# Designs tried in a protein design chat: miniprotein binders against q5uxb8. Part 1

No score or structure here was measured in a lab: all are predicted.

Target 1, 222 residues: q5uxb8
Amino acid sequence: MPDAVRRCPEDGFFEGDTCPVCDGAGTHILDGARRRQLSKFVSGALRHFPEDAGIEVDKAGWTGFDALRVAVERQYDWADAAALAGVIATDPKGRFERTGVGNEAGITTAGGRVRAAYGHSVDVTLDGTDDPVPATLYHGTAPRNVDSIREAGLKPMSRQTVHLSESAAAAREVGRRHAADPVVFVVDATAMQSDDRRIVKRGTETYTTDRVSPVYLSLLEK
Structure headers, positions and changes below count from the first letter of each chain, unless a header shows other numbers.
ipSAE, averaged over its two directions, is called F for ESMFold2-Fast, E for ESMFold2 and O for OpenDDE. V2 adds 0.75 times the mean of E and O to 0.25 times the DockQ between the complexes of E and O.
[cut] marks letters that were taken out.

## First folded at step 1 (miniprotein)

Design B1
Amino acid sequence: SKVRVTVEVDGKKYEFEVEVDSPEEAKKIIEEVKKLAEELGLKVEVEVEGNKVRVRVRGIDPETAKELAEEIKKILEKEG
ESMFold2 (binder alone), alone request of step 1: mean pLDDT 64; pTM 0.524

Design B2
Fold by ESMFold2-Fast, scan of step 2:
Structure B2 (fold): chain B 222 residues (1-222), chain A 80 residues (1-80)
Amino acid sequence: as target 1 above (222 residues)
Amino acid sequence: SKVTVYVTVDGKKYEFEVEVDSPEEAKKIIEEVKKLAEELGLKVEVEVEGNKVRVRVRGIDPETARELAEEILKILEKEG
């Protein structure tokens, strides 16, 4: 069980029952059980399910502190800005980074940006390398689908996710399942991830996402 | 020496990738995930291709998938 989180007005958040700087008791913020629950949720939201949590995470993993606070308050009636700030400031595993608040990161309950320090599922490697998701991905489809895709984007069909390929050739081969002479769309994966759209690697050649807006799509030049 | 572990839940968005330094560490993660799936009443399939280990869970609802994903996150943070 993790230690409780408390707050010293002068020295900021600390874990346990005694401020390491002034030996004062401080004010109670969060018990150990709730600290664990909140830390688990925040870590998951930043690393694995930002869209489900209702937050936007940029390509570098950052989200606004206030946006994350709103998500936390929706999830737990007992949690507030102080609980969130305290969990971030006192995490013994160093799972979180906070920026944009100068030297006040251990004290302030407002402002800045937060990200997970490691372990993002959206930062996918290839064959054990540290390479991220490719900047450009591809989608093969039947020519008859072009107008619909340009208007509405790529959408999943009945329980399926949208499948993207790492090369135009692989996308064309996938498209052959639907037409003898398929067309290929170019997907701006960098733009999608900077707009906090999740792309996940599934196997050795395939990437999946929930949806691709038309703004990220262009037809491959032929 | 570098081993990649992938955990996919019913082929959906709950996929995790972690780099580990040894096959023994990967085996520990797999066994923890299997134990967790059993506690939730789920069946798990394990696939191994070279240095990649994929764990798949079938036929679960989105809430159970999210619970499994959150517990897998905890295991991966502890090991990685």
Scores: ipSAE 0.000, ipTM 0.143, lowest interface PAE 18.5, mean pLDDT 69
ESMFold2 (binder alone), alone request of step 1: mean pLDDT 64; pTM 0.539

Design D1
Fold by ESMFold2-Fast, scan of step 2:
Structure D1 (fold): chain B 222 residues (1-222), chain A 82 residues (1-82)
Amino acid sequence: as target 1 above (222 residues)
Amino acid sequence: SEEEKRKKELEELLKELAEKLGLPEPEVEIVSVEGDEENPKVTVRVTIGGEVIAEAEGSSVEEAKRRAAEEALRKLEEKLKE
C-alpha cells in the first residue's frame, strides 16, 4: 500500500507521517488507498483515455492542471486541487511532469500544465523539459549496494538511464521498494552539469542521466 | 540470450493474435523504472487501442516486457475462446 499524502504549509506535499524538511506532522490530504486510486486514474487519463476523462492533451502530452482538476473532481467527490497536486508532487514512480509553476510544483495547488512522463498509448511525442535542474538531487538504494556505488557510481543497467529524485524523501521512498531501511546518496547536480553531464527532468520529482560518477556522490547522514 | 529470444517470440504472437481479433497493434510501454544499479524494478504495460490489457513487473526491461506480453497473450487467448 502506498503511504498517505500530507501537506506542510511551508515545505509542501510529502509522503508518510513526517515532513522530510521540518519534521512536522503536517495536515492529512489522502490516505494510501485513495492516493493509489487517484494516481491510477490520473495516469490513465493522461496516457490512455483523455477523451473519456474529458480532457484535451496536446501533441506533446500536456493538459492544463486546472482542466485535469475539473476531471478529477467530476470523477471523485472526495478529491480536490490539493489531492491532485499532492498525488503529482509525491509520485514515487515519477509518472507525472508539471511545468509552468517554476520551483513551486511541490507546493502549489493551481496553475501550470501536467503530462505523463512516459507510458502513453495515445499519439504523443515527448520532449525533454526545460524546467531548471536543482543544485542537489538524490538517489535511494538498499544498504547492500553502498560499496558498489562508491566504487563504480550509478549506472543505468537495463533501464537506459539513471533515475534521480528531487528530494531526499522521494529518494528514500523509491529505495523502500528494495529495503525496509534504505540509504540515500546526495548527487552534486551542479558539478555534473558544469562537467557537461546532461540531466533531464522526466517527472514532478524525477530526473534522468546516463550515469553518475562516484566523484559526484556522497551518503546522506543517517 | 534465451530471455531476449522468448520476449521477441511472445511479442510477435501477441501481434498476430491482436490482428486475428481485428484489434490494432499492441503497444508495449514502460510505466516506471525504479530502484538502483543492482536491484532495478521495471513496470511495463501492454495496451491495444488505448486500453490496458496487461501490466507486469520485472528486474529488467526485458523481463518486464516478457511478463507483460505473456499476460496480455493469456488475456487475448481467453477472448478468442467461444
Scores: ipSAE 0.000, ipTM 0.091, lowest interface PAE 21.1, mean pLDDT 76
ESMFold2 (binder alone), alone request of step 1: mean pLDDT 78; pTM 0.718

Design F4
Fold by ESMFold2-Fast, scan of step 2:
Structure F4 (fold): chain B 222 residues (1-222), chain A 81 residues (1-81)
Amino acid sequence: as target 1 above (222 residues)
Amino acid sequence: MSRKVYVLIETDSPEELREVIEEVKKVAEELGLEVEVEIRDGEVWVVIEGIDEETAKRVAEFIKEVAKELGVEVEVIVEEG
């Protein structure tokens, strides 16, 4: 269950009970359950069912924030612009990108454009960010997958690409979808890029690649 | 007015969800509905279309019940008119 979304008048949206900037309590926007529902709807509308949600996404995956807000308000009578802005601003998986609002993206409840930062079932050309790729990335998985990964590497299962995390902690969180006690692989991203293997930043802590050969992998000891 | 029901299941292994997917397809077929299954980024989306609002609610509750019995986490989204 995700943490609640709250809003600080000066510092914008945050998750949990305390503003990370000023230590204030802020005002309540969404409880964890509604945050989860809204987040899944927004990601689905952007990636899987934009037409059915009543929004239009361009070839790069962008839609207007206000159009998305109308879709959200139609879907849930408890959701409003603040709920939508808060979900986008606090997404722990970095699934959303918002532009056209400058440095106000963490605060403003109007304007700009929104797109999914990764994965699309709709025909979309999604360019990655030019941000530098860390020397080390991580992949969380169920213990039962360790032997096959050591032998064959990381390959996309149901995904279009292999997803990698910026930190071991983020990788473990992703791995919790498949096991209570996930294991983490360390990926030598520097070696991959030296061998002309492309790695693309898709969100705050998320990177994608076509596959990862066993030569770039080691199991994180813990 | 027809509605669509979206079922979101998060997994990297669609084989583990075969029973839920097949049961959803069976229910849709018995109701004369179209169903589409799409797998993207560790998510499995099942889309059921051509249903009225009352039927959509009943289908959503049925899917939640089946998923609970199989120990699978699902999110069900009903299109609003």
Scores: ipSAE 0.000, ipTM 0.235, lowest interface PAE 14.3, mean pLDDT 71
ESMFold2 (binder alone), alone request of step 1: mean pLDDT 68; pTM 0.585

Design F5
Amino acid sequence: MKKVKIKVTIETDDPEVLKEAIEIVKRVAEELAKELGLKVEVEVRIEGNKVEVTIEIEGVDEELAKKVAEEIAKELKKLAEKKGVKVEVEVEIEE
ESMFold2 (binder alone), alone request of step 1: mean pLDDT 71; pTM 0.645

Design F6
Fold by ESMFold2-Fast, scan of step 2:
Structure F6 (fold): chain B 222 residues (1-222), chain A 95 residues (1-95)
Amino acid sequence: as target 1 above (222 residues)
Amino acid sequence: MKKVKIKVTIETDDPEVLKEAIEIVKRVAEELAKELGLKVEVEVRIEGNKVEVTIEIEGVDEELAKKVAREIAKELLKLAEKKGVKVTVYVTIKE
């Protein structure tokens, strides 16, 4: 069972009995049982049942904090803006992201947007703008895979990511591991990046991505 | 050539998820080493619900090390999207 959520007027929300910054006791917000109950509801509403919860999430998963607060208050008569803010701010698994409130996310009970996420703490930037990606990339494969790829796109299969080559020649060579006369798909990397699909450079001529939808693919002629 | 140490701390309450995360880090590090032609050593230490993976790379500077760390973090975040995983990544340089 999770610890209670409390609030320090200076330092914001914390879990347990003592503020980690000032050693003060703060004010009680939620006991552990209600904290867990609210956290499960918020996580489910953002990930699985936004329509049933009466909220709208955009394509990136974001919803307004105030809209989520209304949904929470409708679901539980004991929950308010502070309960919601506290659950988000103190989640030990980091299942929530909140933006649009600057450095106030641990303190403020209003404003911004919320989405579901799994927690991470990294001292490097994950902004997604590093390493230039060519406008066109390539993927070599066995001829037997063409129909499947045209219907379902490129999927990671047994590995974490889809591998793409910088040139048609390199893609053909990779494809030769699967067939003597491989075919090459052309990948519209510019369109993928415009649609917020991330492509990452690995090495001098190799790139990776999560998957490639058929709309970005065409078969290389010859 | 600088030696760079990347320390990845993975924390989860689910031991099956912890094992999956370790396998992902090892696989990503090995694939990245082969693709970039780098010398990489990987050490794994498990402590209850927490695991510390230390990756030591030869022939990189701080900027390339940060890019490697971002790629490792990105792959682990894909696992985190499906399961509750807490990841912390640090980069240290040793010449």
Scores: ipSAE 0.000, ipTM 0.171, lowest interface PAE 11.5, mean pLDDT 72
ESMFold2 (binder alone), alone request of step 1: mean pLDDT 74; pTM 0.668

Design F7
Fold by ESMFold2-Fast, scan of step 2:
Structure F7 (fold): chain B 222 residues (1-222), chain A 95 residues (1-95)
Amino acid sequence: as target 1 above (222 residues)
Amino acid sequence: MKKVKIKVTIETDDPEVLKEAIEIVLRVARELAKELGLKVTVYVTIEGNKVEVTIEIEGVDEELAKKVAEEIAKELKKLAEKKGVKVEVEVEIEE
């Protein structure tokens, strides 16, 4: 778990409990869990799903900070400009670059442009077998998640990647970990692979992918 | 079964060379996965002008793990050397 994000009035955002510049405690912005959640969303929106997040990224990868803030506020009720600025300023992996704010990048909650930068991390799993990915895969989930999945797709909430099953029955069994009567989504794996979305076999009847856009999903009836 | 973990650190001041190096590493990892019929996981972290790559391969016995580690290290070091970049390679065989 990453450390919490806090803000020093003079020195800007920092991670942990104590400002590295003045030794003050600062004010709380995000706990570690929300910091991780927001950072994952921002990284994904800039690198993988800008259209789904409702932002426009130019050919050099840049988007406006304020446009990204609107997307973040739409995604999470608890997130605001300070949360976004803090995540960007304190990212230990340097996954974000911000320009147009001079020396204020670690302090300001407005203005400038943001892009995914050299500090990004990429995790790729390769399967050396020649077994083809099935045309259709499945994802089991709790009924309460249906509306959010139809709106935003499948995202790796408690895992690094999205896990998909080879059969509806296997997906239901996985879903039973989260609900007594799970629902199953049908994933159009053929369409995903045609769009250069990567799906990798990781075990018996199990596949992984970065995310699944709503366009590839439909709810299985019973 | 052994697990092979190879860590490669590549440093260059040319961002286009950095992109090319990452693409080459991923291609080599994919070719090795196909050749060996094994699952290969690649972790890439970019920090400024430096890229850190960790390649993990599971499901090999001890003898094959050593041979695989040696071949991967050789290919990655050779590729990075051809690019005129600073290269460091560390090989760890676990389990």
Scores: ipSAE 0.013, ipTM 0.432, lowest interface PAE 7.7, mean pLDDT 73
ESMFold2 (binder alone), alone request of step 1: mean pLDDT 73; pTM 0.660

Design F8
Fold by ESMFold2-Fast, scan of step 2:
Parts: sequence; structure tokens; C-alpha cells
Structure F8 (fold): chain B 222 residues (1-222), chain A 95 residues (1-95)
Amino acid sequence: as target 1 above (222 residues)
Amino acid sequence: MKKVKIYVLIETDDPEVLKEAIEIVKRVAEELAKELGLKVEVLVRIEGNKVEVWIVIEGVDEELAKKVAEEIAKELKKLAEKKGVKVEVIVEIEE
């Protein structure tokens, strides 16, 4: 476990029990466990899931410190600007760069930009099942949702993915969880895959995707 | 010798599959740490349908880090083939 993060009013954030500059005890900011938890979230958000975290990173990987703070505050009710600044300033692994605050990066709780520090990397990617995705998939829904789907398509729900069925019958059965008389949309999976939209097989007759644009959808007749 | 981070992203809508994948990653990393005599730190974050695993190893070079990542990817490929799981493994070597 990492050491706790503390704050000296004059010298800024430090790890452990004693300020390296003035030998004072400072004020407690984060215990080691919360420090680790926040640090891995920030690292992940900058490197791997900025959109999921609700931040935007530029071509060079930079995001605003204040935008990152908002993301952190949404993720953890115990974290604030001081917790974020302290994690960045004291990271023993050197995972973060902060700029735009002059020589106050170890002290200030506002402003500037943050990005992940990089070394040499090797990417090994393993995609889901190699089973062919059928040319046509299906989505069952309540009739009241038809107009919304025609306008905006199928969007992720709480699971952050859209569920598709291999057959109209399976889709209709799934739709019955939401309405007694569900309707079924036909999904042009071939067109989706031609446009580099990923569809993953999750079971015998079940597939998932991030979203389905209206251009790939039509109502099953009858 | 350098510090090496191995990042594993596992994405699936099945919570049982997520749990199984986490256990596979931890088991493989711990076995490799034991066999190689290395200190290995494993950090896990679960958010919705995603699991992120950071494996931090001290005292390794790039070649050994790639080997560890390949072994983890190999075990997770079997899971991905049978359960429709997306897996991404990234190896970062820090100065």
C-alpha cells in the first residue's frame, strides 16, 4: 500500500509523515487505500476511458485539471480538488504530467492541464469471439419506444451496451419483459460491420454493440 | 531494471464472466511472479460492464514484460472465445 498524502500550507503536497522541506506534519488529505483507488481511476481515465469518465483529451493527451476534478467528484463522494492535486503531485510511479501552473504543480488545487506520462508500450489486443456475426440481428422493444428509436436509434442503457438477438422470436421474447405486445426492429448487421461498428457475440443467440444508428434499423413487418 | 505496467481491460455484460476474468488475470500474474521471483502488485477497478486491471512489476525488462502480457492474453483468449468477452492488454515500460 502507498503512503498517505498530506499537505503543507507553504510547501505543498507530500507523501508519508513529514514534509521534506520544513519537517512539519502538515494536514492529512488521503489514506493510502483511497490514494491508490483515486490514482488508478485518474490513470485509467487519462489513458483508457476518457469518454466514459466525461473528459475530453486533446491529440497530445491533455485534459483540463478542472474537468478532471469534476470527473473525480462524480466518481467518489470523498474526493475533492485537494485529493486530486495531491495524487498527481505525489505519484511515486510518475504516471502524470501537469503543466500550465508554473512551479506550483506541487501546491495548487486548481488550473493547468494534466496528461498521462508515457514510456515505451506494446499493444496486445484480444477481441471477443471469432464466431461470424449474422447479417441480420433483431431488437425487441415496447411500442411506445418506436418513435424515439426511429429518431435517435438504439442507445446504451445502464449496462452501456445495446443488446441484439439472433432471431425475431428471441427479440420478441426479450421485448415481452417491457410490453405484452412488443415490436421488433431489424438490424442490418452487415452494414454496421462494414462501417467498423463492433458487434460481439455474448451467448447462443445474443449480441451486443455500443449503439445502433437509425440508418441500420427498420421495423419487422406484421 | 525498470518498472513495468501491464494494463488489462475486460468488457462484458455478464458479471460472472467479469469475476472469472479477474480471477484468471490475478492467478496468472501471481503464478508468474512466483515462478520468476518478482514483486507484483495487482490493482483492480470495476465500473459497470468493464474491469480494469493494472499489474505493476519491478525489476523487469521489456522482453520479460512482453512475455508476461502474452501469457495473460493467452489465458484470456480462451475466455473470450467461449463467452464473448472483449479483452485488451497493454504493456507500458516506465523510465
Scores: ipSAE 0.000, ipTM 0.307, lowest interface PAE 10.9, mean pLDDT 73
ESMFold2 (binder alone), alone request of step 1: mean pLDDT 72; pTM 0.642

Design I1
Amino acid sequence: SGEKEVEIEASSIEEAIEKAKEVLEKGYDVHIRVRVDSEEEAERVAEAIKRVAEELNVKVTVRIEDGTVHVHVRAEEKEG
ESMFold2 (binder alone), alone request of step 1: mean pLDDT 74; pTM 0.708

Design I2
Fold by ESMFold2-Fast, scan of step 2:
Structure I2 (fold): chain B 222 residues (1-222), chain A 80 residues (1-80)
Amino acid sequence: as target 1 above (222 residues)
Amino acid sequence: SGEKEVEIEASSIEEAIEKAKEVLEKGYDVHIRVRVDSEEEARRVAEAILRVAEELNVKVYVTIEDGTVHVHVRAEEKEG
């Protein structure tokens, strides 16, 4: 668990119980659990899901601090400008860059721009990214496999991953490699990702995952 | 401590991938830079590193800029 975030009126935000500059206790801003939750959200919004978070990231990765604050306040009723500024200022891993506030970056709760310090998945055009995936994906297979898949789900063979398609048509075409008249399963990708199951984009229309439990699957009907 | 910076220079693509894999296996927050001779080699190295990260269950972000492959590792987002 990370340390709590506190604020010294003169020296700015700090982690732990005691200001490293003046030895004062300061004012409590966030406990460790909320600091972790907010840090994960801010990091993800800047690197993986800016559009879902309701922020706009320019080509250099920057978003306005105020826009990010609005997104944070929408996500968590306990978070405010001080919580956001504190998370950014005290990040032990240096994951955030803030500009446009001069020498005030460690103390100010307003203004400037923020970006992730070490990259964005939104800039990745290669196979295998952590980019957001569609809410629904598809898997084409031979009709003989339907009963097994309903019972056990989709499983990789050996070291292979499970391949999922962006559309029913693409899944059906993949299925044609294994049967003349393939069937298509609908995959609830939103539910999988909410359960922390990893799905990775591998190409323009292709996604991979380690397995798909039957609870995420339904057979595509006419 | 913050994020560690690692520069990888190798005499072959295979050597570069092996060195990157060793860094990824540690699962720390790190920024890896792999310098290569061409955009095509950069793409091949990036694709190989993405596959290795998937096998190790490590969350990474990979970019290619001016023939350099940048790999960003986020240890705190790894599932336990």
Scores: ipSAE 0.000, ipTM 0.133, lowest interface PAE 13.4, mean pLDDT 73
ESMFold2 (binder alone), alone request of step 1: mean pLDDT 76; pTM 0.729

Design P1
Amino acid sequence: SKKIRVEIEVEEDGKRVRFEFEVDTPEEAREIIKRVAELVREHNPKEVRIRVRADSPELAERIAREIEEIARKLGFKEVEVRVEDGEVVVEARKE
ESMFold2 (binder alone), alone request of step 1: mean pLDDT 70; pTM 0.645

Design P2 (at its last look DockQ between E and O 0.02; V2 from the best seeds 0.00; counts 0 for: pae E 23.0 > 1.5, pTM E .642 < .8, other shape alone 2.951 > 2.5, unsure alone 68.731 < 70, placed apart)
Fold by ESMFold2-Fast, scan of step 2:
Structure P2 (fold): chain B 222 residues (1-222), chain A 95 residues (1-95)
Amino acid sequence: as target 1 above (222 residues)
Amino acid sequence: SKKIRVEIEVEEDGKKVTFYFTVDTPEEAREIIKRVAELVREHNPKEVRIRVRADSPELAERIAREIEEIARKLGFKEVEVRVEDGEVVVEARKE
């Protein structure tokens, strides 16, 4: 069950019993069951049935907050502008974007535009990345890719991050999936981090980054 | 407890969504796959691509089977499983 939605007059909407900023109780807006019902309706109206909900969505996916409020009020007698604003502001899944209200998106019950959003990343609690990054990382690849990598560096091939291994052996194993005799690049991770390039640990021996410039790369000598 | 970041790329105005994550154990894989399935149900894309880096070939095979089964249960009729750039790739389409 989701937590209830409450409102602090100064700090805006929050979930649960206590304002995270001022420790006040605030005022009740929605219980967990109604929060779930309203959230599903808003998500569906933006993504699946805008015409049935009586709203217009532009080519970029946006609708007016006030138009969405009217749709919500028609659907549920118990829902109002505060209920809608609270659902959007406290959505733990990041399903909604709101713009046109400056820094007031967590507080205001009027104005702006809303659209369905997919997050560029979400956190799932299980195994994380607070461990330090090694000075040297490795990337295994097919021999045919060597010339292009030397010229352009390592880039994600299909809008994913670049994967780096903690050991040459692990990198070779990755490369073996593309060629019987893969080659391994050495990545100067210390230089990358010194230049404020982000490298993130993923799993036991694996690291990711958005790209690796040729200046950080050398071919591993046998 | 640790956090795993699932990277999400949205294409074609939400019609296509790609998820990327790395896992070391079957337990980690199950939790992440469950969360990805929730996001797919919530956003209802027409096409989903899932890329996963696994610590072992055995874990990769297991993950591929689990994702394929769940994709079909979520209503995807066309499901392809393959290895791309050393990662398991599952591509699913409504039709």
Scores: ipSAE 0.067, ipTM 0.552, lowest interface PAE 4.4, mean pLDDT 79
Fold by ESMFold2, look of step 3:
Structure P2 (fold): chain B 222 residues (1-222), chain A 95 residues (1-95)
Amino acid sequence: as target 1 above (222 residues)
Amino acid sequence: SKKIRVEIEVEEDGKKVTFYFTVDTPEEAREIIKRVAELVREHNPKEVRIRVRADSPELAERIAREIEEIARKLGFKEVEVRVEDGEVVVEARKE
């Protein structure tokens, strides 16, 4: 039997009695029986009967998290957004994928898209992205950050996603918001994707990712 | 229950497509092998990478060998099998 799901506000959903990161008890979300019941409904809805569940999946198998939440709440009066997010985040079988929320996928109870990782009876084509990602992306920054970025890479500071630009010009414009003489890093997005790093397009010229290791970075102006 | 996790990555013109499978039985693993062949035919990739994790190293290797046989039948020229962090990895290229 699966363990109960609990939630740590800082570290996200976990199973068991104490958060593996902070040792706190967190808050109770679901017992094991309801976790199993909800998991079976969600996997069935995504794989086999989306229309009966009141959701629609696109060609890649995705549905909105918020639409799925509504379907879950209609099915069970005890279920809510936290229950759905917890089941997805802690699934022991890898049955669910969630995108569009960056580094907050294990924490947030709203937004993004969800799909079954496998097992579909509906006609879907599974891929890793909805939009093509350019081979090269850019990051504009203040000159004072260059040494640390070359050594440690681009990382979220307070759980914010790393933002990358489609062009050097766009990166300079972003960088000018932080410094009068911005520096632009070139990001090898092809290599990142070859190493299983997720990059998601947002808006017309901005891409997000959770981190960029130094191996993918070089200076444009040097 | 027992778990077998299969991750399949295909790359075509800079875009990666990733497939994930988790199953409970060796019989379901055989169904995954057939689905892998269909996915490779559907996407016609230049390179494919398949990762298999199962409760038993022997089962993971058996699945990987079956995948290797299918990859060679589908025309992949370079087919490598190795172990990474408890996973069996098959990497195949058409060249």
Scores: ipSAE 0.000, ipTM 0.077, lowest interface PAE 23.0, mean pLDDT 74
Fold by OpenDDE base, look of step 3:
Structure P2 (fold): chain B 222 residues (1-222), chain A 95 residues (1-95)
Amino acid sequence: as target 1 above (222 residues)
Amino acid sequence: SKKIRVEIEVEEDGKKVTFYFTVDTPEEAREIIKRVAELVREHNPKEVRIRVRADSPELAERIAREIEEIARKLGFKEVEVRVEDGEVVVEARKE
């Protein structure tokens, strides 16, 4: 089970027995079981069933913290603003983003907006700046480049970095700049990261890396 | 506006995963730093590499130094702060 959520008055929410910043004990907010339950609900609400949860999510995936709080309190009689704030602040997978709350003591128990950072099934457009690197990325190119890429991988051309796309569709669009019938390579980003290869998100659907070795590449079949 | 970006590499399920955080204010950056600490604690990696980018190099360095301090508190014995390609990089190792 996940650890309990606590709150340091100076450093904000944390998990475990002591504040990782000041070593203080803090105040108990949620036990591990409730933390897991609430986290699951909130992530589902933000990603998959906002209407059923009683929240509205905008085109960028944002909802008001207070609106989400109301939904949480309706769902669980033990849940409150501190519980919600704590779950958001201590999520081990970085699944939540919260804005509009900034003080030296960290995340407050009210105000601001909340969204899921990734994994949506609802139609949202994320700016992608806070998203982890997806397990799979894509690269669109001209058919004439296939053999070279298979041999030498992806190398920077006019740019200092290789550009990767979040989706096959986006990759095809990039490739259309070079050929009428572009090909798409699938990039094993997880394997790259496991091998200590850096991939950086630069835009909503754009990632950059220094180089992609052929071992991480496969041609997407049409 | 002025954006601060923090990138953290952690191990998840035996694989390295990179998390990204982008904030608009130094105050929000402090919240991210705390979250970084929690992520590091949860994943308990042997090695952590954190990149900090900000419009102000001084701000980036300040944030990096704060991360350095947290890393030490979390049990990392070897912590290095350096500049790479205009970004401040914090590398922390337990061994």
Scores: ipSAE 0.007, ipTM 0.227, lowest interface PAE 11.1, mean pLDDT 75
ESMFold2 (binder alone), alone request of step 1: mean pLDDT 69; pTM 0.649
ESMFold2 (binder alone), look of step 3: mean pLDDT 69; pTM 0.634

Design P3
Fold by ESMFold2-Fast, scan of step 2:
Structure P3 (fold): chain B 222 residues (1-222), chain A 95 residues (1-95)
Amino acid sequence: as target 1 above (222 residues)
Amino acid sequence: SKKIRVEIEVEEDGKRVRFEFEVDTPEEAREIIKRVAELVREHNPKEVRIRVRADSPELAERIAREILEIARKLGFKEVTVYVTDGEVVVEARKE
């Protein structure tokens, strides 16, 4: 569990009980549980489901801070501009970048742009062999995305990779985060690897790739 | 030529090493990465954190890819890399 987020009037947001600059207690903004919940949502919205969150991410991964705030306030009754700014400013993993606010990113609750830091998480084998990639992988998505995916394939929404699941059930569960009735695409991982498209196991049971061309995709039958 | 910082933290249950350096060419980056790999082999840490400042986002991403490959060969089980406009942060652990 992360520490709570608090705010010092002069020094901005900090984690824990005491401002590292002035030793003051500051004002409570967010407890550890809600901090974790909001951080996970913001990271996911920037990396995986910007359209479901109602934000637009440009080719470089940027979205407006105020647009992201509206998405956050829509998602959680307890979250506001200060909660969002605090999560971004105090993220211990450095998952967020904010620009357009000068040196005030640690203080200001308005303005600028936000993006996810470009990141990869990969399981590394001690034997020097790559973890085996299943012949078939899966991608769960909202029904409204089907036509776009059939035409353009799966693309990263920012500087992140495309995420794939090892089973249709797992993909459907991932899709439920974005739609009540998700659909599942089947990915021909064998064909992708035969064409020198890289697929990498990431962390637990998720696989990542740069993109998936429509030629490797089919919709799982109902 | 370029600035390099090395910080070694020893905890009760193991070792953690942090590296920071700046580069402006791929050739210079490769030379520094080789030296970092030698220090990792010498100290055999359970966790490594590397921070690199690069003159371009393209160079930063290339450095991130090379560090990921080396971490795999050195036996790290989980590697997380963050790349921003000219900075790379790598966190790697064996357990």
Scores: ipSAE 0.000, ipTM 0.123, lowest interface PAE 17.9, mean pLDDT 73
ESMFold2 (binder alone), alone request of step 1: mean pLDDT 68; pTM 0.625

